# VH-VL binders against q8ixk2r445to577, part 80

Target 1, 133 residues: q8ixk2r445to577
Amino acid sequence: FFGMLQNKGLTDYCFDYNPPDENQIVGHQVILYLCHGMGQNQFFEYTSQKEIRYNTHQPEGCIAVEAGMDTLIMHLCEETAPENQKFILQEDGSLFHEQSKKCVQAARKESSDSFVPLLRDCTNSDHQKWFFK

## First folded at step 17 (VH-VL)

Design u81
Fold by OpenDDE, look of step 17:
Structure u81 (fold): chain C 133 residues (1-133), chain A 119 residues (1-119), chain B 107 residues (1-107)
Amino acid sequence: as target 1 above (133 residues)
Amino acid sequence: QVQLVQSGAEVKKPGASVKVSCKASGYTFKGYAMHWVRQAPGQGLEWMGYINPYSGKTKYNEKFKGKATMTSDTSASTAYMELSSLRSDDTAVYYCAREKYAEYYFDYWGQGTTVTVSS
Amino acid sequence: DIVMTQSPSTLSASVGDRVTITCRASQDISNYLAWYQQKPGKAPKLLISAASTLQSGVPSRFSGSGSGTEFTLTISSLQPDDFATYFCQQYHSYPYTFGQGTKLEIK
């Protein structure tokens, strides 16, 4: 699967990565932003290694969850996907992080109308459902 | 360079409608939300809403629901805002403003369109 | 709705003066605050974003500070080109709202 990773509950919002320096793509937080269909900052790939790759730059970035964190941070992809970069996109649309055993949820950043994907206990909320478009 | 060029001034009678255009250039139009902000004479700025040109999704200030209709034409790189059932208190300068990508503030503005409603 | 209150509404100052404009939010908006400059007959121009981030091309004499509910725009040494109306804007929550403006005029 590849393309825009769009949230079902938070209509018209997609995974988005917009690092301050396009030549340094690691270490920043993945956000949610209005879907635009242009690829670039919103082009992701779900790989056979269960990675979510930011597939517009070299070296390729893979979404990771750092220890003790609930945010999605861009790391470099590795030959063998590390445990903190493994996700399961389930049939019901839930995005499950294997290591933390939590689901990715569209959430408000600082109670604002800016949004970020955060790890949360898995529920049946549409805000935890994602699809590639 | 990014430019937003709006349509010319309008003079309308009460009850009429007006459609203001905002033509964008210098960037990929569908990639950025376009907001509308009005400013009554001698008054402050008032956010009206935005449109995502890609999806056509809109978000309106509740105050302007039923008053303003935002549309866009990606082929023309143009955003539109129609005001219906015009009243005297709709007299204002209307601005289109581009949202800074993923930052939500407004980095570029149109020059404004004056809409005057008078009998 | 989040209410943004600017102070003062009008400010008279001279070239070379240090000028400070305050914006208060009715609730915590973190740093989701922008400052705009508007001259008569012109559209607003973005000066500061994220409360303190100076935009490219904006003179360094402009600065922004604050977080939460209290914010300030400072012009360290007022220049003739700075006489205008200034607006703060919160983009924390919809509907976005602006302060009522501060008209900076020559003394």
Scores: ipSAE 0.898, ipTM 0.954, lowest interface PAE 0.5, mean pLDDT 96

Design u82
Fold by OpenDDE, look of step 17:
Structure u82 (fold): chain C 133 residues (1-133), chain A 119 residues (1-119), chain B 107 residues (1-107)
Amino acid sequence: as target 1 above (133 residues)
Amino acid sequence: QVQLVQSGAEVKKPGASVKVSCKASGYTFTGYAMHWVRQAPGQGLEWMGYINPYSDKTKYNEKFKGKATMTSDTSASTAYMELSSLRSDDTAVYYCAREKYTEYYFDYWGQGTTVTVSS
Amino acid sequence: DIVMTQSPSTLSASVGDRVTITCRASQDISNYLAWYQQKPGKAPKLLISAASTLQSGVPSRFSGSGSGTEFTLTISSLQPDDFATYFCQQYHSYPFTFGQGTKLEIK
């Protein structure tokens, strides 16, 4: 699966990664933003290693969850996907993080109308449902 | 360079409708939300809503639901806002404004379109 | 809706003066605050975002500070080109809202 990773509950919002420096793509938080279909900052791929890869440009970035965190941070992809980079995109649209045993949920950042994907206990909420488009 | 060029001034009678255009250039039109902001004479700025030209999804200020209709034409790189059932208090300068990518404030503005409603 | 209140509504100052404009939000908006400059007959121009981030091309005499509910725009030394109306805008929550404006005029 590849393309825009769009949220079902938060209509018209997609995974978005916009690092301050295009030559340094790691270490920043993945956010949600209005889907625009241009690819670039909203192009992701779900791989056979259960990674969510960003933009598929070298060096490739993979979404990771750091210890004790609930945010999605961009790391470099590795030959063998580390445990903190493994996700399961389930048939019902839920995005399950294997290591934390939590689901990715579209959530408000600081109670604002800016949004980020955060790890939360898994529910049947549409805000935890994702699909590639 | 990014430019937003709006249609010319309009003079309408009460009850009429008006459609303001905002032609974008210098960037990928579908890549940025277009917002509309109005400013009544001698007054402050008032956010009306936005359209995502990619999906045509809109979000309106509740105050302007039923009053304003936002559309876009990707082939023309143009955003439109139609105001219906015009009243005298709809008299204002209307601006289109591009949303800064991922940030929700406005980095580029149209020059504004004056809409005057008078009998 | 989040109400943005600017003070003062009008400010008279001279070239070279240091001036401060305040914007208060009716609730915590973190740093989701932008400042705009508007001259008569022109569209607003973005000066500062994220409460304190100066936009490219904006003179360094402009600065912004604050977080939560209290914000300030400061012009360290007024220049003739700075006499205009200034607006704050919160982009924390919809509907986005602006302050009523501060008209900075020459004394």
Scores: ipSAE 0.910, ipTM 0.957, lowest interface PAE 0.5, mean pLDDT 96

Design w61
Fold by OpenDDE, fold request of step 18:
Structure w61 (fold): chain C 133 residues (1-133), chain A 120 residues (1-120), chain B 107 residues (1-107)
Amino acid sequence: as target 1 above (133 residues)
Amino acid sequence: EVTLKESGPALVKPTQTLTLTCTFSGFSLSTYGMGVGWIRQPPGKALEWLANIYWEDDKYYNPSLKNRLTISKDTSKNQVVLTMTNMDPVDTATYYCARLRYGDYYFDYWGQGTMVTVSS
Amino acid sequence: DIQMTQSPSSLSASVGDRVTITCRASQDIHKYLAWYQQKPGKAPKLLIYDASELQSGVPSRFSGSGSGTDYTLTISSLQPEDFATYYCQQDYDWPYTFGGGTKVEIK
């Protein structure tokens, strides 16, 4: 699966990554932004290694969850996907992070216009449903 | 079991400062993502959100009342305190504290509420 | 601020009736909507969150639906304990705002 990763509940919002330096793409948080399909910032690939890969840049980035965090951070992809980079995109649309045993949820930062994907306890909420477009 | 309970004066004079304390159990504000908010309800009217405070001491206020509100926490005592200055009869309401989580700004557990009357 | 228009303000119903309450937001709130039940002299009780998720312990006769600006709370078969006032709340944007309430009275 590849393309824009769109949320079902937070309609018309997609995974978005726009690093400040295109030559150093790691270490920043993945956010949610209106789906526009322009550029390379909203193109992701779900791989057979259960990675969410940001492969429009070299070296390729993979979404990871750092210890003790609930945010999605871009790391470099590895030959063998580390445990903190493994996600299961379930048939029902839930995006499950294996290591934390939590689901990715579209959330708003309080008093902010910004939306971010966060790890939360798994529910049936459409805010935890994702699909590639 | 999660419980919250509001305490404070039932009667406040105009221009005085209201101080309410929320004492809770069954959860902690040292827990990541945890928050406590205050909501009020004038008699026979709808609910109005006042303020939230979270585990990292982040504070958020209703813009309409932000200049009058101060929210604080004592994690060791499982207490959240709300102060509201320059009280007016229009502020007469039942005041509730309630639990919420960051990213989910609905309230899943509520105190019983405390009625505050502002009168001379 | 996002305005939540709740309708009707009141309704009369009988036990066993299907009851529908609606809330309309002044803008798209993307399913960030909760429903509460409040009985006289009591605190609100959370029924539904994220527009359609049933809070733990809430009877299955309660359901929520909707998207965009329009949302609905449905009680499939009204029970005696369901006579109360119901409120919707958006948690899409701050300040978080509530509907005006719907009082469900016994016919």
Scores: ipSAE 0.922, ipTM 0.959, lowest interface PAE 0.5, mean pLDDT 96
Fold by OpenDDE, second read of step 17:
Structure w61 (fold): chain C 133 residues (1-133), chain A 120 residues (1-120), chain B 107 residues (1-107)
Amino acid sequence: as target 1 above (133 residues)
Amino acid sequence: EVTLKESGPALVKPTQTLTLTCTFSGFSLSTYGMGVGWIRQPPGKALEWLANIYWEDDKYYNPSLKNRLTISKDTSKNQVVLTMTNMDPVDTATYYCARLRYGDYYFDYWGQGTMVTVSS
Amino acid sequence: DIQMTQSPSSLSASVGDRVTITCRASQDIHKYLAWYQQKPGKAPKLLIYDASELQSGVPSRFSGSGSGTDYTLTISSLQPEDFATYYCQQDYDWPYTFGGGTKVEIK
């Protein structure tokens, strides 16, 4: 699966990654933004290694969850996907993070109009359902 | 078991400051994502959100009342305090504290509420 | 601010009835909508969050649906303990706002 990773509940919002420096793509948080499909900021791939790859840049980035965190941070992809980069995109649309045993949920920041994917306890909420478009 | 309980004066004179304390158990404001909010309800009327405070001491207020509200926490005591200045009879209401989480801004556990009457 | 309009403001129903309450937001709130039940002299109780997720411990006769600006709370078969006032609340944007409430009364 590849393309825009769109949320079902938070309609018209997609995974978005726009690092300040396109030559240094790691270390920043993945956000949610209106789906526009322009450029390379919203193109992701779900791989056979259970990675969510940001592969429009070299070296390729993979979404990771750092210890103790609930945010999705871009790391470099590795030959063998590390545990903190493994996700299961389930048939129902839920995006399950194996290591934390939590699901990715579209969430709003308290003081802004911005949205971010966060790890939360798994529910059947449409905010936790994702599909590639 | 999560519990919250509001405490404070039942009667406040106009122009005085209301101070309410929320004492809770079953969770901690030292826990990432945890928050406590205040909501009020005038008799026979709808609910109105007042303020939130989170584990990192981040505070948010209803813009219509922001200049009158102050929210604070004492994590060690599991307490959240709300102050509201320049009280008016229109502020007569039951005041609730309730738990919420960052990213989930609904209130899953509520206190029983405390009725506050503003009268001379 | 996002305005939440509930309808009806009150309704009369009998035990066993199917009851539907509507909540309309002044703008798209993308399913960031919660429903509460409030009985006289008691605090509101969370029933549903994220428009359709049933809070733990809430009977399955309660359900929520909707998207965009329009949402509904449904009680499939009204029970005696369900006579109360129900409120919707959007948690899409601050200040978080509640609907005006719907009082479900005994017919």
Scores: ipSAE 0.888, ipTM 0.949, lowest interface PAE 0.5, mean pLDDT 95
Fold by ESMFold2, fold request of step 18:
Structure w61 (fold): chain C 133 residues (1-133), chain A 120 residues (1-120), chain B 107 residues (1-107)
Amino acid sequence: as target 1 above (133 residues)
Amino acid sequence: EVTLKESGPALVKPTQTLTLTCTFSGFSLSTYGMGVGWIRQPPGKALEWLANIYWEDDKYYNPSLKNRLTISKDTSKNQVVLTMTNMDPVDTATYYCARLRYGDYYFDYWGQGTMVTVSS
Amino acid sequence: DIQMTQSPSSLSASVGDRVTITCRASQDIHKYLAWYQQKPGKAPKLLIYDASELQSGVPSRFSGSGSGTDYTLTISSLQPEDFATYYCQQDYDWPYTFGGGTKVEIK
């Protein structure tokens, strides 16, 4: 699977990554932004290793969640995917993070114009359902 | 079991400052993602969100009231304090504190509420 | 601010009836909607979040649905303990705002 990763409940919003320095792609948070398909910020690859890859530059970035945290942060991809970079896109559309056993949910940063994906206990909420365009 | 309880004066005079304390148990504001908010309900009227505070001391206020509100916490005492300045009779309401999680801006456990009357 | 309009403001129904309460938001709230029950003299109780998800411990006769601007709370078979006022609340955008309430009276 590759393309724009959209949220079912927060309609017309997509995973987006826009690091301040294109030569330092790690360490920044993934956001949700209105889907537009312009440039490279909204295109991700879901790999056979269960990674969500940002393939714009070498080295490639992979989405991770650090232990004890709930935010999705860009890390370097590794030859063998680390456990904190493994997500299962389930048949019902939920995006399950294996290490934490939690699901990715669309949420607004409080009192902000920004939305972000973050981990929460798994529910049937449409805010936890995702699909590739 | 999660519980919250509001305390403060039942009567304040116009222009005075209201201070309300929320004392809670069954959860801690040291827990990642936890928050406490304040909501009020004038007699016979709709609920109105006032403010939220979270585990890392981030604070957020209803924009229409932000110049009158201050929220703070004491994590070791399991308390959250709301201060509202320049009280007016239109501020007469039942004031609730309630629990939420960051990202989910609805409230899953509520205190019993405390009625505050503002009159001369 | 997002305005939440509830309808009806009150209703009267018999035990066993199917009851439907609606909320309309002044803009698309993307299913960021909660429902609360409030009995006289008591605090609100969360029933539904994210438009359709039941809070733990809430009886299955309660259900929520809707999208965009229009949302519905349904009680499939009204019980005597369901006498209360019901409020919707959007949590899509701050300030988080509530509907005016719907009072349900048991005949």
Scores: ipSAE 0.795, ipTM 0.922, lowest interface PAE 1.0, mean pLDDT 92
Fold by OpenDDE, look of step 17:
Structure w61 (fold): chain C 133 residues (1-133), chain A 120 residues (1-120), chain B 107 residues (1-107)
Amino acid sequence: as target 1 above (133 residues)
Amino acid sequence: EVTLKESGPALVKPTQTLTLTCTFSGFSLSTYGMGVGWIRQPPGKALEWLANIYWEDDKYYNPSLKNRLTISKDTSKNQVVLTMTNMDPVDTATYYCARLRYGDYYFDYWGQGTMVTVSS
Amino acid sequence: DIQMTQSPSSLSASVGDRVTITCRASQDIHKYLAWYQQKPGKAPKLLIYDASELQSGVPSRFSGSGSGTDYTLTISSLQPEDFATYYCQQDYDWPYTFGGGTKVEIK
């Protein structure tokens, strides 16, 4: 699967990554932004290694969750996907992080113009359902 | 079992400061993601959100009342305190504390509420 | 602030009736909506969150639906213990705002 990773509940919002330096793509937080389908900021790939890859630059970036955190951070992809980069995109749309045993949820930070994917206890909420478009 | 309970004066004079304490059990504000909020309800009227505090001591206030509100926590005592200055009869209401989770801004557990009357 | 318009303000119904309450937001709140039940002299009780998710322990006769600006709470078959006031709440933007409430009374 590849393309825009869109949230079902937070309609018209997609995974978005826009590092300040395109030559240094790691270390920043993945956010949610209006789906626009323009550029490379919203293009992601779900791989057979259960990675969510930011496949726009070399070296390629992979979404990871650091220990004790609930935010999605960009790391470099590795030959063998580390445990903190493994996600299961279920048929029901849930995006499950294997290491934390939590699901990715579209969440508001402080205001309506600021949204991020966060790890939360898994529910049937549409805010925890995702699909590639 | 999650429980919350409000405590404070039932009567406050105009211009005085209201101090309410929320004592809770069944969860901790040292736990990642946990938060406590205050909501009030004038007699026979709708609910109004006042303030939230989270495990990292992040605080949020209703903008219409922000200059009058202060929220704080004592994690060791499982308590959250709300102060509201310059009380007026229009502030007469039942005040509730309730639990929420950061990123999930609904209130899943509520205290029984404490009635506060502002009168001379 | 986001305004939540709840309708009707009150309704009369009988046990067994299907009851529908509506909540309209002044802007798209993207399913960041909760429903509460409040009985006289009691604190509100969470029924539904994220527009349609049933809170644990809440009877299945309660359901929530909607998207964008329009949301509904439905009680499929009203029970004696369901006579109460119901409130919607948006958590899409600060400050959180509640609807004006809908009082469900016995006919």
Scores: ipSAE 0.759, ipTM 0.920, lowest interface PAE 0.7, mean pLDDT 94
Fold by ESMFold2, fold request of step 18:
Structure w61 (fold): chain C 133 residues (1-133), chain A 120 residues (1-120), chain B 107 residues (1-107)
Amino acid sequence: as target 1 above (133 residues)
Amino acid sequence: EVTLKESGPALVKPTQTLTLTCTFSGFSLSTYGMGVGWIRQPPGKALEWLANIYWEDDKYYNPSLKNRLTISKDTSKNQVVLTMTNMDPVDTATYYCARLRYGDYYFDYWGQGTMVTVSS
Amino acid sequence: DIQMTQSPSSLSASVGDRVTITCRASQDIHKYLAWYQQKPGKAPKLLIYDASELQSGVPSRFSGSGSGTDYTLTISSLQPEDFATYYCQQDYDWPYTFGGGTKVEIK
């Protein structure tokens, strides 16, 4: 799949990546922002290696979660996808991170205008349901 | 088993500063994502959120009360402290501390509450 | 601030009745809604989060539904221990705000 990755419960919000320095795409947090399709910040590819790939810029980035953490951060893609970069988009729309055994959930940063994807224990909440558009 | 308990004065006079302590067990504020919040309930009225504090000492306040509230923690004692300045009879309420996780701004375990009366 | 309006403010019901309580937000809260039960002299108890997810240990006779601005708590068959006041709470935007409550009394 390629396109804008949207949340079912937090309607009209999409994965978005806007690093402070476009020449250093690694190490910054993925956010959720109102879907608009302008520029290249909201376009991701879900690959056969179960990566969520940011490939509209070079070098290409792959979304990862560090062991013991809950935040989604950008790493460089590798020839063979590392465990921390593998996500399973299930038939029910849940986005499962196999290494942690947790699901991606839409949440507001406390007392902020910003929403982010975070890992949480898997539930049936629509905040844990995702689809490409 | 997760438990929380509030302690502090039952009676304060107008203009005084209220200090409340939440002592908890069954979880730690050293744990990633954990937080404790304060909520109050005037007699017969709705609940009102006051403040949250999280594991890395980030603090957040109800904007309507921000200039009157201070929240702090002592992780080694499993304690959170709320200070509220310039108390008024309208601040008479039961004060609760409760647990939450960052990103989920609802409270899954609550203390029994402590009633604070503000009277001349 | 997001205003949460509950209705009714009170109701009277018998054991075994189906009870429905509603909560309306002043704007779309995207299913960021919780329900609490509170008995006299006691702290609130979380029942439902994310509009429809049942908290662990809460009986299955409780359910939540809704989207946008309109949300509902349902008790399918009222039990003696369910006579209490119920509150909704939005956690979409700060300050996190609560409804005025619905008191469920014995008929």
Scores: ipSAE 0.729, ipTM 0.911, lowest interface PAE 1.3, mean pLDDT 92

Design w61
Fold by OpenDDE, fold request of step 18:
Structure w61 (fold): chain C 133 residues (1-133), chain A 120 residues (1-120), chain B 107 residues (1-107)
Amino acid sequence: as target 1 above (133 residues)
Amino acid sequence: EVTLKESGPALVKPTQTLTLTCTFSGFSLSTYGMGVGWIRQPPGKALEWLANIYWEDDKYYNPSLKNRLTISKDTSKNQVVLTMTNMDPVDTATYYCARLRYGDYYFDYWGQGTMVTVSS
Amino acid sequence: DIQMTQSPSSLSASVGDRVTITCRASQDIHKYLAWYQQKPGKAPKLLIYDASELQSGVPSRFSGSGSGTDYTLTISSLQPEDFATYYCQQDYDWPYTFGGGTKVEIK
């Protein structure tokens, strides 16, 4: 699967990554933004290694969850996907992080216009449902 | 078991400052993502959100009351304190503290509430 | 601020009845909606979050639905303990606002 990764509950919002330096794409948080498909910032690929890959840049980035964190951070992809980069996009649309045993949920930052994907306990909430468009 | 309990004066004079304390158990504000909020409800009326405080001491206020509200926490005592200045009879209400989580701004556990009457 | 309008403000029903309460937001709140039950002299109790997720311990006769600006709380078969006032709350944007409430009374 590839394209924009859109949230079902937070309608019209997609995974978005826009690193401040295109030559160093790692270390920043993936956010949610209105789906527009422009600038390659919203193009992701779900790979056979269970990665959510940001492959519009070289070297390619893969979404990871750092220890003790609930945010999604861009790391470099590796030949063998590390455990903290493995996600399961389930049939019901839930995006499950294998290592943390949590699901990715669309959330708003308090008193902010910004939305971010966060790891939360898995529910049937549409805020935890994702699909490629 | 999660519990919250509000404490403070039942009667406040106009122009005085209200200080309410929320004492909770079953969770900690040292835990990532945890928050405590205050909500009030005038007699026979709807609920109004007042303020939130989170584990990192991040504070948020209802814009309409921001200049009158101060929220603080003592994590070691499992307490959250709300102060509201320049009280007026229109501020008469039951005041609740409740638990919430960052990113999920609904309240899953509530205190029983404390009635505060503002009267001369 | 996001305005939450509940309807009806009150209704009378009998045990066993299907009860429907509506909440309309002044703008799209993207399913960031919670429902509470409040009995006299008691604090609100969370019933539903994220528009349709049933809070733990809440009977299955309660359900929530909706999207965009329009949301509904349904009690499939009203029980004696369900007579109360119900509130919706949006948690999409600050300040987080509540509906005016719907009082469910005994017919």
Scores: ipSAE 0.925, ipTM 0.960, lowest interface PAE 0.5, mean pLDDT 96
Fold by ESMFold2, fold request of step 18:
Structure w61 (fold): chain C 133 residues (1-133), chain A 120 residues (1-120), chain B 107 residues (1-107)
Amino acid sequence: as target 1 above (133 residues)
Amino acid sequence: EVTLKESGPALVKPTQTLTLTCTFSGFSLSTYGMGVGWIRQPPGKALEWLANIYWEDDKYYNPSLKNRLTISKDTSKNQVVLTMTNMDPVDTATYYCARLRYGDYYFDYWGQGTMVTVSS
Amino acid sequence: DIQMTQSPSSLSASVGDRVTITCRASQDIHKYLAWYQQKPGKAPKLLIYDASELQSGVPSRFSGSGSGTDYTLTISSLQPEDFATYYCQQDYDWPYTFGGGTKVEIK
């Protein structure tokens, strides 16, 4: 799948990654931003290796979650996907992180204008449902 | 079993500082993502959110009250403390502490509440 | 601040009735909406989160729905223990705000 990864509950918000430049593509948090489809910040690929790739340039970024954390951070993609970069996009729209056994949820950073995807215990909440457009 | 309990004075005079302690069990603020918040309810009125504190000691306050509130925790004692300065009769309310998780700003377990009356 | 308006302020109903309580937000809250039940002299109890998700241990006769600015709590068959005041709360934006409550009374 390739396109804008949208949240069902937080309507009209998409995965967004705005790295400072090519040499800063890793180590920053993925955010949620109003879907617009302009530029390259909102286009991701879901691969057969269960990766979510930010692939508009080289080297490609892959979304990861560090052990014991809940934030989605950009890492470099590897030839064989590491376990912390594997997500299952399920038929019901949930986005399951295999290593942690948790689901991706849309949440506001507390007392902030920013929304982010975070790992949470899996529920049937529409805030844990995602789809490509 | 998750429990929370508020303790503090039932009567406070105007201008005094209120200190409330939330003692809880069945969870820890050393657990990633865990938080405790304070909510109050004036007699016969709606609930009002006051403040949240989280496992990393991040603190967040209702903007309308931020200059009067201080929240802190003692993780080893399973306690959260709320201090509210310059109390006024309009602050008369039942004060609750409650559990939440960062990102989910609703409260799944509540203490029984403690009634605080502000009068001379 | 996001204002939450509940309707009605009170209602009378009989055991077995279907009751509906509404909550309107002053702006789109994107389903970041919780419902609480509060009995006299007791703390609120969480019933519903994320507009429609039932909290563990809450009877299935409670359900939530809605989107945008308009949300509904439904009790499909009112029981004696359901006579209480119900509050909605948005957790979309700080400060997190509550509705004024709906008192459900025995007819």
Scores: ipSAE 0.748, ipTM 0.914, lowest interface PAE 1.3, mean pLDDT 92

